# VH-VL binders against FAD synthase (ribL), part 34

Target 1, 153 residues: FAD synthase (ribL), of Halorubrum lacusprofundi (b9lsn4)
Amino acid sequence: MTRVVAQGTFDLLHPGHVHYLEDAATYGDELHAIVARRTNVTHKPAPILCAEQRRDMVAALTAVDEAHLGHPEDVFVPIQRLDPDVIVLGFDQHHDEADIAAALAERGIDCRVERASGRDPRYEDELLSSGDIVDRILKQRGSDCDGAREGQR
Key: E = the ipSAE of ESMFold2; O = the ipSAE of OpenDDE; V2 = 0.75 times the mean of E and O plus 0.25 times the DockQ between their complexes.

## First folded at step 19 (VH-VL; framework fv_fasinumab)

Design p2 (from n4 with heavy chain Y108F, light chain G34N; at its last look DockQ between E and O 0.70; V2 from the best seeds 0.00; counts 0 for: pae E 6.3 > 2)
Fold by OpenDDE, look of step 19:
Structure p2 (fold): chain C 153 residues (1-153), chain A 122 residues (1-122), chain B 107 residues (1-107)
Amino acid sequence: as target 1 above (153 residues)
Amino acid sequence: QVQLVQSGAEVKKPGASVKVSCKVSGYDLTELSIHWVRQAPGKGLEWMGGFDPYSGETIYAQKFQGRVTMTEDTSTDTAYMELTSLRSEDTAVYYCATDFRWGKYDYFFDYWGQGTLVTVSS
Amino acid sequence: DIQMTQSPSSLSASAGDRVTITCRASQDIRNYLNWYQQKPGKAPKRLIYAASSLQSGVPSRFSGSGSGTEFTLTISSLQPEDLASYYCLQHNSYPLTFGQGTKVEIK
């Protein structure tokens, strides 16, 4: 049995996430998704949704067999515990495959590192990032909030 | 590093109740899943119940359902286990045990309290 | 409920001996199995998690193997300080269940 691990924030799930996880699932028999905790997300704005909610949403995807929360301090702890055969990086993740492989080797984890393909937009107005979704929401609904506040004054 | 410090030994009469505390340090209680395990003298380990981060519910072993209540005070980072209607067979060392909240059924009991002896005698 | 059958219940061995403890699950628990060491008068300490992963700080003479329904804890060279009871724990599903334990004595 080949165990695959995918990792991400998975905030405001979109088709890009689904594609990533589906592609990751093709590398083995069982896919485990590791959902980063808010404290682990330092390279971008904090996720809108709590880690548990993000986990639950990821777990509900057909491609995912199990979803896990990450470690508060060490991203490799869940990986070590899961002992995967393959780690699949997201298309746009900035981690270098060689760096990850080296880190795994230092920890005695025998796991190959792969990278998932990207997803091209299929629809004209398709959003494939959590940030873009947030921006869209603010643009469309932010003005409504301002109007509602003016009406209550 | 996570540390668990439990309350002191208790001596109780049959029919009484006992409430054991487990204070967490090093990490926020909300990051951990607290479970309780007991061990009768000269016997093995027995799981009593604990928090399931997947369901968000406290799960109790059927044996203790109706008699045991597990609670948490996040303001003090303290977990509690109350056992009522005590019997002689409840004489045991009670442990709180924990790990970080992962997912479904992941990865229990990385950290243990020192244990609390509860003696039930007439 | 998943039953964990641990064997033997007790063993006595000499320092330097290879010791093996077995745990069998009544159903498939994948690799959701931990091994614990409990020294007299102390709380249990996790030795192995995920069936075969060595806990940080645990001597390399300890190892775990197995998946599915059969698991083994091995001490490659028994040391005097290894006098303890050992327990397996399945956490594949609730209720969590321990093996009966194995008391290891040193001759």
Scores: ipSAE 0.300, ipTM 0.771, lowest interface PAE 1.5, mean pLDDT 91
Fold by ESMFold2, look of step 19:
Structure p2 (fold): chain C 153 residues (1-153), chain A 122 residues (1-122), chain B 107 residues (1-107)
Amino acid sequence: as target 1 above (153 residues)
Amino acid sequence: QVQLVQSGAEVKKPGASVKVSCKVSGYDLTELSIHWVRQAPGKGLEWMGGFDPYSGETIYAQKFQGRVTMTEDTSTDTAYMELTSLRSEDTAVYYCATDFRWGKYDYFFDYWGQGTLVTVSS
Amino acid sequence: DIQMTQSPSSLSASAGDRVTITCRASQDIRNYLNWYQQKPGKAPKRLIYAASSLQSGVPSRFSGSGSGTEFTLTISSLQPEDLASYYCLQHNSYPLTFGQGTKVEIK
């Protein structure tokens, strides 16, 4: 059995997340997703939703066999716990494959590193990031004082 | 880091109750899964129960069902274990132990309290 | 309930010896097995999790192996500070169950 790990914040779920996880699942027999805690998210805005809710939503996706919370003290503890054969990085994730592979080797973790494919928009009004969803919400429901209503951009 | 400090040793008569406290520091109690383990003198470790964050329920070992209550006070980051109808065979060291919340199949007992000796006699 | 049978119940070995302790589960527990060390008068300390993953700060002479129903803790070169009782724990399902323990003494 081939165990695959994917990792991400997975805040407001969107089709980009689903594509990433579906693509990651093709690398093996079991897909485990690690959902980052707020304390592990330092390179972008803090997530809107709490980690347990984000994990539960990810766990409900067909492609995902199990979902887990990250570790606040050591981001490699989840990887050691799962002992995966493959780690699949997201298409746009900022980590370099070689850097991740080096960090795994330094810790004695025998695991292949791959990167998922990207997803093109399929629908005219499709949003493919949590940030875009937040922006749409604020535009449509956050501008009442300026006379803005649904449909205002 | 996570630290667990338990209440002090207690001597009880048969039929009495005991409530052991476990104060958490370093992280909020809500980030952890607190469980209770006991060890009778010269014997091995025995799991008693704990809060399961995934189900939202407290799970008790069947042996103690009806005699044990485990609670948490998040305002003081303190977990409690109360054991009633004490017998001499309940004489043991009682530990609280924890790890960070993980998922459906949590990993357990990275951090341990110092232990609380409860002696039940005459 | 998953029964954990640990062997031996005690052993005595010389410093430098290789020591092996086994745990057998009554059902398949995959790799959901931890190993603990307990020195006299102290709380247990986790050595190994996920059957084979070494806890941070634990000496490399400790190793774990196995999956399914049979698991082994190995101390490759026994040291005086390894005098302790050792326990396995399964956490594949509730109730959580420990092996009965192995007391390690140094001759």
Scores: ipSAE 0.131, ipTM 0.716, lowest interface PAE 6.3, mean pLDDT 88
ESMFold2 (binder alone), look of step 19: mean pLDDT 91; pTM 0.935

Design p3 (from n4 with heavy chain D106E Y108F; at its last look DockQ between E and O 0.65; V2 from the best seeds 0.00; counts 0 for: pae E 5.5 > 2)
Fold by OpenDDE, look of step 19:
Structure p3 (fold): chain C 153 residues (1-153), chain A 122 residues (1-122), chain B 107 residues (1-107)
Amino acid sequence: as target 1 above (153 residues)
Amino acid sequence: QVQLVQSGAEVKKPGASVKVSCKVSGYDLTELSIHWVRQAPGKGLEWMGGFDPYSGETIYAQKFQGRVTMTEDTSTDTAYMELTSLRSEDTAVYYCATDFRWGKYEYFFDYWGQGTLVTVSS
Amino acid sequence: DIQMTQSPSSLSASAGDRVTITCRASQDIRNYLGWYQQKPGKAPKRLIYAASSLQSGVPSRFSGSGSGTEFTLTISSLQPEDLASYYCLQHNSYPLTFGQGTKVEIK
């Protein structure tokens, strides 16, 4: 049995995430998704949703066999525990495959590193990033918050 | 590094209750899954129950259901295990054990308290 | 409930000997198995996690193998400081269950 690991923040799940996980699942027999904790997210704004909620949403996807919370400090702890055959990086993840491979080798983990394909928008006005979703929410609903305050006066 | 410090030894009469504490340091209690394991004198390890981060619930071994209550105080980073209706067979060293919240049923117990001896005698 | 059958219950060996302890699970637990060492009067210490991964700081003479239903802890060269009881733990499903333990004595 080939075990595959995918990792990400997976905040406000969108079709990009689904594509990533579906593509990752093609690399083996069992897909494990590792959901980053808020403390591990330093390269972008903190996720809107708590890690547990994000995990539950990811776990509900057909392509995912199991979803896990990441380690607060060391991203390799979950990988070591899962002992995967393949790690699949997201299309837009900034981690270099060679760097990850080297890090795995240093830890004695025999795992190949692959990268998932990107997803092109299929629909007009489709959002494929959590940030874009947040922006749209603010744009569309931010004004409603101002109106609700006027109504309570 | 996670450290677990438990409360001191207890001597109880049959029918009494005992509450053992486990203070966590190094990390926030909300990042950990606290479990309790006991060991009768000269016997093996027995899982009693613990927090399941997947369900968000505390799971108890059936043997202790109705008699055991596991709680947490996040303000003090302290976990508690209360066992009621004590019997002589409850005489054991009680351990709190933990690991970082992970996935479903994935508990490795990387960290242990020093243990608390509870003696139940008439 | 998943039953963990550990064997032997006790063994006595000389320093330098190869020691093997076995745990069998009543159901498939994949690699969700840990090995713990407990020295007299002390709390258990994890030696092996995920069936075969060596805990940091644990001597390389310890190793774990197996998957599914059969697991083995091996001490390649027994040392005097290895006098202890050893336990396997399955964490594939609730309730978590330990093996009965193996007491290792040094001759």
Scores: ipSAE 0.499, ipTM 0.832, lowest interface PAE 1.1, mean pLDDT 92
Fold by ESMFold2, look of step 19:
Structure p3 (fold): chain C 153 residues (1-153), chain A 122 residues (1-122), chain B 107 residues (1-107)
Amino acid sequence: as target 1 above (153 residues)
Amino acid sequence: QVQLVQSGAEVKKPGASVKVSCKVSGYDLTELSIHWVRQAPGKGLEWMGGFDPYSGETIYAQKFQGRVTMTEDTSTDTAYMELTSLRSEDTAVYYCATDFRWGKYEYFFDYWGQGTLVTVSS
Amino acid sequence: DIQMTQSPSSLSASAGDRVTITCRASQDIRNYLGWYQQKPGKAPKRLIYAASSLQSGVPSRFSGSGSGTEFTLTISSLQPEDLASYYCLQHNSYPLTFGQGTKVEIK
């Protein structure tokens, strides 16, 4: 059996997340998703949803066999616990495949690193990031308490 | 780093209750899965129960069901274990122990409290 | 309930000896087994998780092996500071169960 790991924040789920996990699943027989804790998310705004809710939503996706919370002190503990054959990075994740592979090799972990394909928008007004969803919510509801404002852009 | 500091030793009479506290520092209690383990003098380790994040409920070992209650106060990051109807056989060191929450099959005991001796004697 | 049968219950060995402690589970627990060391008067400390993964800061003379129902903790070269009781723990299913312990003494 080929065990695959994918990881991400998976805050407000959107079609980009589903595509990533479905693509990651094609690399093996069993897909495990690692859901980042708030303390692990430093390169972007903190997630809206708590980690356990995000994990449970990811676990419900057909492509995902199991979902787990990350480890706040040592990012390699999940890798050692799962002992995967393949780690699949998201299409636009900032990590370099070679740097991750080098870190794994330095620790004696025999695991290859791949990167998932991207997903283009398919529908008008489709949102493919949690940030875009938050922005839409703020535009539609963020001024409800300001009183009557006429005009839209 | 997670640190667990337990309340001090207790001496109790048979039939009384004891409530042991476990103060968590370094992380929020909600990031952890706190469990309780006891050890009678000269004996091995015995799991009593703990919070199961997968079910969202506290699971108690059958031996203690009905006599033990485990609670958490997230405002003070303190876990508690209360054991009622104490008997001399309950004389033991009581530990809280934890790991970070994971998933369906938790990893439980990376960090341990220092232990709380509870002595039950008349 | 999953019973963990640990052997031996005690042993005495010389410094430098290779020491082996075994745990047998009454049911398949895959790799959900940990090994713990408890020095006299102290709280237990995790040595091994996931049957074979060495906890950070634990000397490399400790190793774990096994899967399913049979598991082994090995100390490749026993040191005086390894005087302790050792316990396995299964966490495949509730209730969590420890082996009865192995007391290791240095001759």
Scores: ipSAE 0.211, ipTM 0.744, lowest interface PAE 5.5, mean pLDDT 89
ESMFold2 (binder alone), look of step 19: mean pLDDT 91; pTM 0.937

Design p4 (from n4 with heavy chain D106S Y108F; at its last look DockQ between E and O 0.57; V2 from the best seeds 0.00; counts 0 for: pae E 13.4 > 2)
Fold by OpenDDE, look of step 19:
Structure p4 (fold): chain C 153 residues (1-153), chain A 122 residues (1-122), chain B 107 residues (1-107)
Amino acid sequence: as target 1 above (153 residues)
Amino acid sequence: QVQLVQSGAEVKKPGASVKVSCKVSGYDLTELSIHWVRQAPGKGLEWMGGFDPYSGETIYAQKFQGRVTMTEDTSTDTAYMELTSLRSEDTAVYYCATDFRWGKYSYFFDYWGQGTLVTVSS
Amino acid sequence: DIQMTQSPSSLSASAGDRVTITCRASQDIRNYLGWYQQKPGKAPKRLIYAASSLQSGVPSRFSGSGSGTEFTLTISSLQPEDLASYYCLQHNSYPLTFGQGTKVEIK
């Protein structure tokens, strides 16, 4: 049995995430997704949704066999515990495959590193990032909040 | 580092109840899955139950269902295990053990309390 | 319930000896197995996780192997301080279950 690990924030789940996880699942027999905790997310704004909610959403995907939360301090702890055969990085993840491979080797983890393909938009106005979704929400609903306050005056 | 400190030894009569506490330090209790394991004198380890972070529910071993209640007080970072209708066979050292809330069924019990001896005697 | 059958129940060996403890699961538990050491009067301590991964700080003479239904804990060179009871634990599914334990004595 080949165990695959995918990892990400998976905030406001969108088709890009689904594509990533589906592609990751093709690398083995069992896919485990690791959902980053808020404390693990330092390179972008904090996720809107709590880690548990994000986990539950990811776990509900057909391509995912199990979903896990990340470790509060060390991103490699879940990887070590899962002892995967393959780690699949997201298309747009900034981590270098060689760097990850070196880090795994240093920890005595025998695991190959792969990178998933990206997904091109398929539909008009399709959003494939959590940030873009947030922006659209603010644009469309932010004005509604201002209007509701004017109506109560 | 996570540390677990349990309450002191207890002596109880048959039919009584006992409530053992496990105080957590180093991390917030909400980040940990507390489980309870007991060990009768000269016997092996027996899992009693614990928190499942996936379901958000406490899971009990069938053997103890109806007699055991596991609770948490997040304000004091303390977990509790109450066992009722005590019997002589409940004489054991009771341990709290914990892992970070991360995965379904994936508990490695990285940290243990020092144990609490509960003696049930007439 | 998944039953964990551990063997032997006890063993006595000399310092420097190779010691092997086996745990058999009644069902496939993948690599969701841990090994614990318990010294007399102390709480258990994890030695091995994920069937074969050595816990940090544990001497290299300890090793774990196996997957699926058969697992082994090996002490390559038994030391006096290794006097303890050893337990396997499956955490693949609820209820979590321990092996019955192996008491290791030093001659």
Scores: ipSAE 0.520, ipTM 0.839, lowest interface PAE 1.0, mean pLDDT 92
Fold by ESMFold2, look of step 19:
Structure p4 (fold): chain C 153 residues (1-153), chain A 122 residues (1-122), chain B 107 residues (1-107)
Amino acid sequence: as target 1 above (153 residues)
Amino acid sequence: QVQLVQSGAEVKKPGASVKVSCKVSGYDLTELSIHWVRQAPGKGLEWMGGFDPYSGETIYAQKFQGRVTMTEDTSTDTAYMELTSLRSEDTAVYYCATDFRWGKYSYFFDYWGQGTLVTVSS
Amino acid sequence: DIQMTQSPSSLSASAGDRVTITCRASQDIRNYLGWYQQKPGKAPKRLIYAASSLQSGVPSRFSGSGSGTEFTLTISSLQPEDLASYYCLQHNSYPLTFGQGTKVEIK
């Protein structure tokens, strides 16, 4: 049995998340998703949804066999506990494969590092990031902008 | 590093109640999934119940349903297990055990308290 | 409920011997099984998680194998400090259930 790990914030779910997890699942027999805690999300705005809700939503996805909360202090603790054969990084995730592999080796974790493919938009007006969804909500439900030019976006 | 320190040994009469405490240090109780396991003298380990972060509820083993209550006091980082209507077969060492709150993997029991002997005798 | 059956219930082996302990689950529990060591008078300690993953700080002479319904804990070269009772635990589903234990003594 080949155990695969995917990690992410998985805030407002979108088709990019589903693609990532489906692609990650192709690397093995059992896909475990680790949902980052708010304290581990430092490279972008804090997630809208609490970690438990995000974990529950990810766990419901067909591609995901198990979903877990990340460790509040050390992102490698869940990886050590799961002892995966493969870690699959998201297409646009900041991490360098070589840096992750080095960190795993330093901790004695024998694990291959791969990167998922990207997803092209399939539908007109499709949103493929939690940030885009938030922006859409604010535009439609936020306060009006001061004086706008006719037809501007 | 998580440490669990339990209350001291107790001697109880049949029909009484006991409340065992488990003080957490080195981490916040709200980030842990506390479970209780007992061991009668010369016998094996028996799970009694614990917090399930997936459902958000405490789950009790059917054998103890109605007699056991597990609570947490986050202001003192202390978990409690209360067992009522004690009888001689409840004589055992009672352990609290935990791991960090995970989805379905919360029950790895990395960390154990030292155990609390409860003796039920006339 | 998932029943966990350990064998043997006890064993006596010489230092340096290879020792195996088996747990059988009454239904498929995938790899949701842990192995625990309890030395006399002490609380249990986790040795193995996810059926085969060695807990950090546990000597490499301990190993776990198996999946589904059959699981084995192996001590490749028994040491005097390994005198203990050993338990498997399934956490695939509630109620969580332990095997009845295996008492290991040094002959």
Scores: ipSAE 0.000, ipTM 0.549, lowest interface PAE 13.4, mean pLDDT 86
ESMFold2 (binder alone), look of step 19: mean pLDDT 91; pTM 0.939

Design p5 (from n4 with heavy chain K104R Y108F; at its last look DockQ between E and O 0.61; V2 from the best seeds 0.00; counts 0 for: pae E 5.2 > 2)
Fold by ESMFold2, look of step 19:
Structure p5 (fold): chain C 153 residues (1-153), chain A 122 residues (1-122), chain B 107 residues (1-107)
Amino acid sequence: as target 1 above (153 residues)
Amino acid sequence: QVQLVQSGAEVKKPGASVKVSCKVSGYDLTELSIHWVRQAPGKGLEWMGGFDPYSGETIYAQKFQGRVTMTEDTSTDTAYMELTSLRSEDTAVYYCATDFRWGRYDYFFDYWGQGTLVTVSS
Amino acid sequence: DIQMTQSPSSLSASAGDRVTITCRASQDIRNYLGWYQQKPGKAPKRLIYAASSLQSGVPSRFSGSGSGTEFTLTISSLQPEDLASYYCLQHNSYPLTFGQGTKVEIK
């Protein structure tokens, strides 16, 4: 059996997340998703939702067999625990495949590294990032951002 | 780093109760899965129970069901284990131990408290 | 309940010797097995998680192997500081169960 790992923040779920996980699932038989803790998210704004909620939502997706919380002290501990055959990076994740492969080899993990395809917008006015969703909410419902538009909330 | 500091040794009479505390520092109690393990003098380790975040309930070893209560106070980051109707065979060192919450099959016991000796004698 | 049968119950070996300790589970526990070291008068310390993954800060002379029902902890070259009792723990299912322990002494 081929075990696949995907990882991400998975804050406010959007079609980009679903695409990533569906694409990752095609690399094997069993997809495990690692959901980053707030303390592990240093390269973008902190997530809105708590880690357990994000994990539960990811676990409910058809493509995902199991979802797990990341490790706050060592981001590779979850991978060592799962011992996957394939790790699939998100389309726009900043890490180089070679750098990840080297880090895995240092830890004795024999695992192929792949990168998922991206998803272009498919529907009119579709949002494909948690940040865009947050911005839309603030624009339509945020009185502090635009106090003159309280009636539009 | 996670640190667990337990309350001090206790001497109790048969039939009494004991409540051992385990203060967590370094991380919030809500990020952890606290379990309790005891060890009678010269004997091995025995799991007593702990909180299971996956089910949202506390799981007790059947041997202690009805005599043990495990609680957590997230405002002080302190876990408690209370054992009632003490017997002489309950004399043991009681440990709290933990790891970070993971998912369906949590890993356990990366971090241990220093232990609390509870002696039950007349 | 899953029973963990640990052997030997005690052993005595010389510094530099290779030491092996085994745990057998009464049913398949996959890799949900940890190994713990307890020095006299101290709390246990995790050496190995996930059957074979070495805990950070643990000397590389310690290794774990096995899956399913048979597991082994190996100390490749016993040191004086390794005098301790060693326990396996299964966490595949509740109740969590320890092996009975192995006391390691140095001749």
Scores: ipSAE 0.255, ipTM 0.763, lowest interface PAE 5.2, mean pLDDT 89
Fold by OpenDDE, look of step 19:
Structure p5 (fold): chain C 153 residues (1-153), chain A 122 residues (1-122), chain B 107 residues (1-107)
Amino acid sequence: as target 1 above (153 residues)
Amino acid sequence: QVQLVQSGAEVKKPGASVKVSCKVSGYDLTELSIHWVRQAPGKGLEWMGGFDPYSGETIYAQKFQGRVTMTEDTSTDTAYMELTSLRSEDTAVYYCATDFRWGRYDYFFDYWGQGTLVTVSS
Amino acid sequence: DIQMTQSPSSLSASAGDRVTITCRASQDIRNYLGWYQQKPGKAPKRLIYAASSLQSGVPSRFSGSGSGTEFTLTISSLQPEDLASYYCLQHNSYPLTFGQGTKVEIK
């Protein structure tokens, strides 16, 4: 049995995430998704949703066999515990495959590193990032919040 | 590093209750899954129950259901295990054990308390 | 419930000997197995996690192997300080269950 690991924040799940996880699942027999904790997310704004909620949503996807929370400090702890055969990086993840491979080797983990393909928009006005979703929400509903406050005055 | 410090030894009469505490340091209690394991004198380890981060519920071993209550006080980073209707066979060292919350059933008990001896005698 | 059958219940060996302890699960637990060492009067200490991963700080003479239903803890060269009881733990599903334990004595 080939075990695959995918990692991400997976905030406000969108078709890009689904594509990533589906592609990752093609690399083996069992896909484990590791959901980053808020403390692990330093390169972008903190996720809107708590880690547990994000985990539950990821776990509900057909392509995912199990979903896990990341380690608060060390991203490799879950990887070591899962002992995967393949780690699949997201298309837009900034981690270099060679760097990850080297880090795994230093830890005695025999795991190959692959990168998933990206997903192109299929629909008009499709959003494929959590940030873009947040922006749209603010744009469309931000004005509604202002109106509701005016009505209560 | 996570450290677990348990309350001191207890001597109880049959029918009484005991509440053992486990104070956590190094990390927030909300990041950990606290479990309880006991060991009767000269016997093996027995899982009693613990927090399941997937369900958000405390799971108890069937053997102890109705008699055991596991709680947490996040303000003091302390976990508690209360066992009621004590019997002589409940005489054991009780351990709190923990690992980081991560996956379903993915508990390795990386960290242990020092243990609390509970003696039940007439 | 998953039953963990550990063997032997006890063994006595000399320093330098190769020691093997076996744990069998009543059903497939994948690699969700840990090995713990408990010295007299002390709390258990994890030696192996994920069936075969050595815990940090644990001597390399300890190793774990196996998957599915059969697992082995091996001490390649037994040392006097290895006098202890050893337990396997499955954490594949609730209730969590330990093996019966193996008491290792040094001759």
Scores: ipSAE 0.446, ipTM 0.817, lowest interface PAE 1.2, mean pLDDT 91
ESMFold2 (binder alone), look of step 19: mean pLDDT 91; pTM 0.936

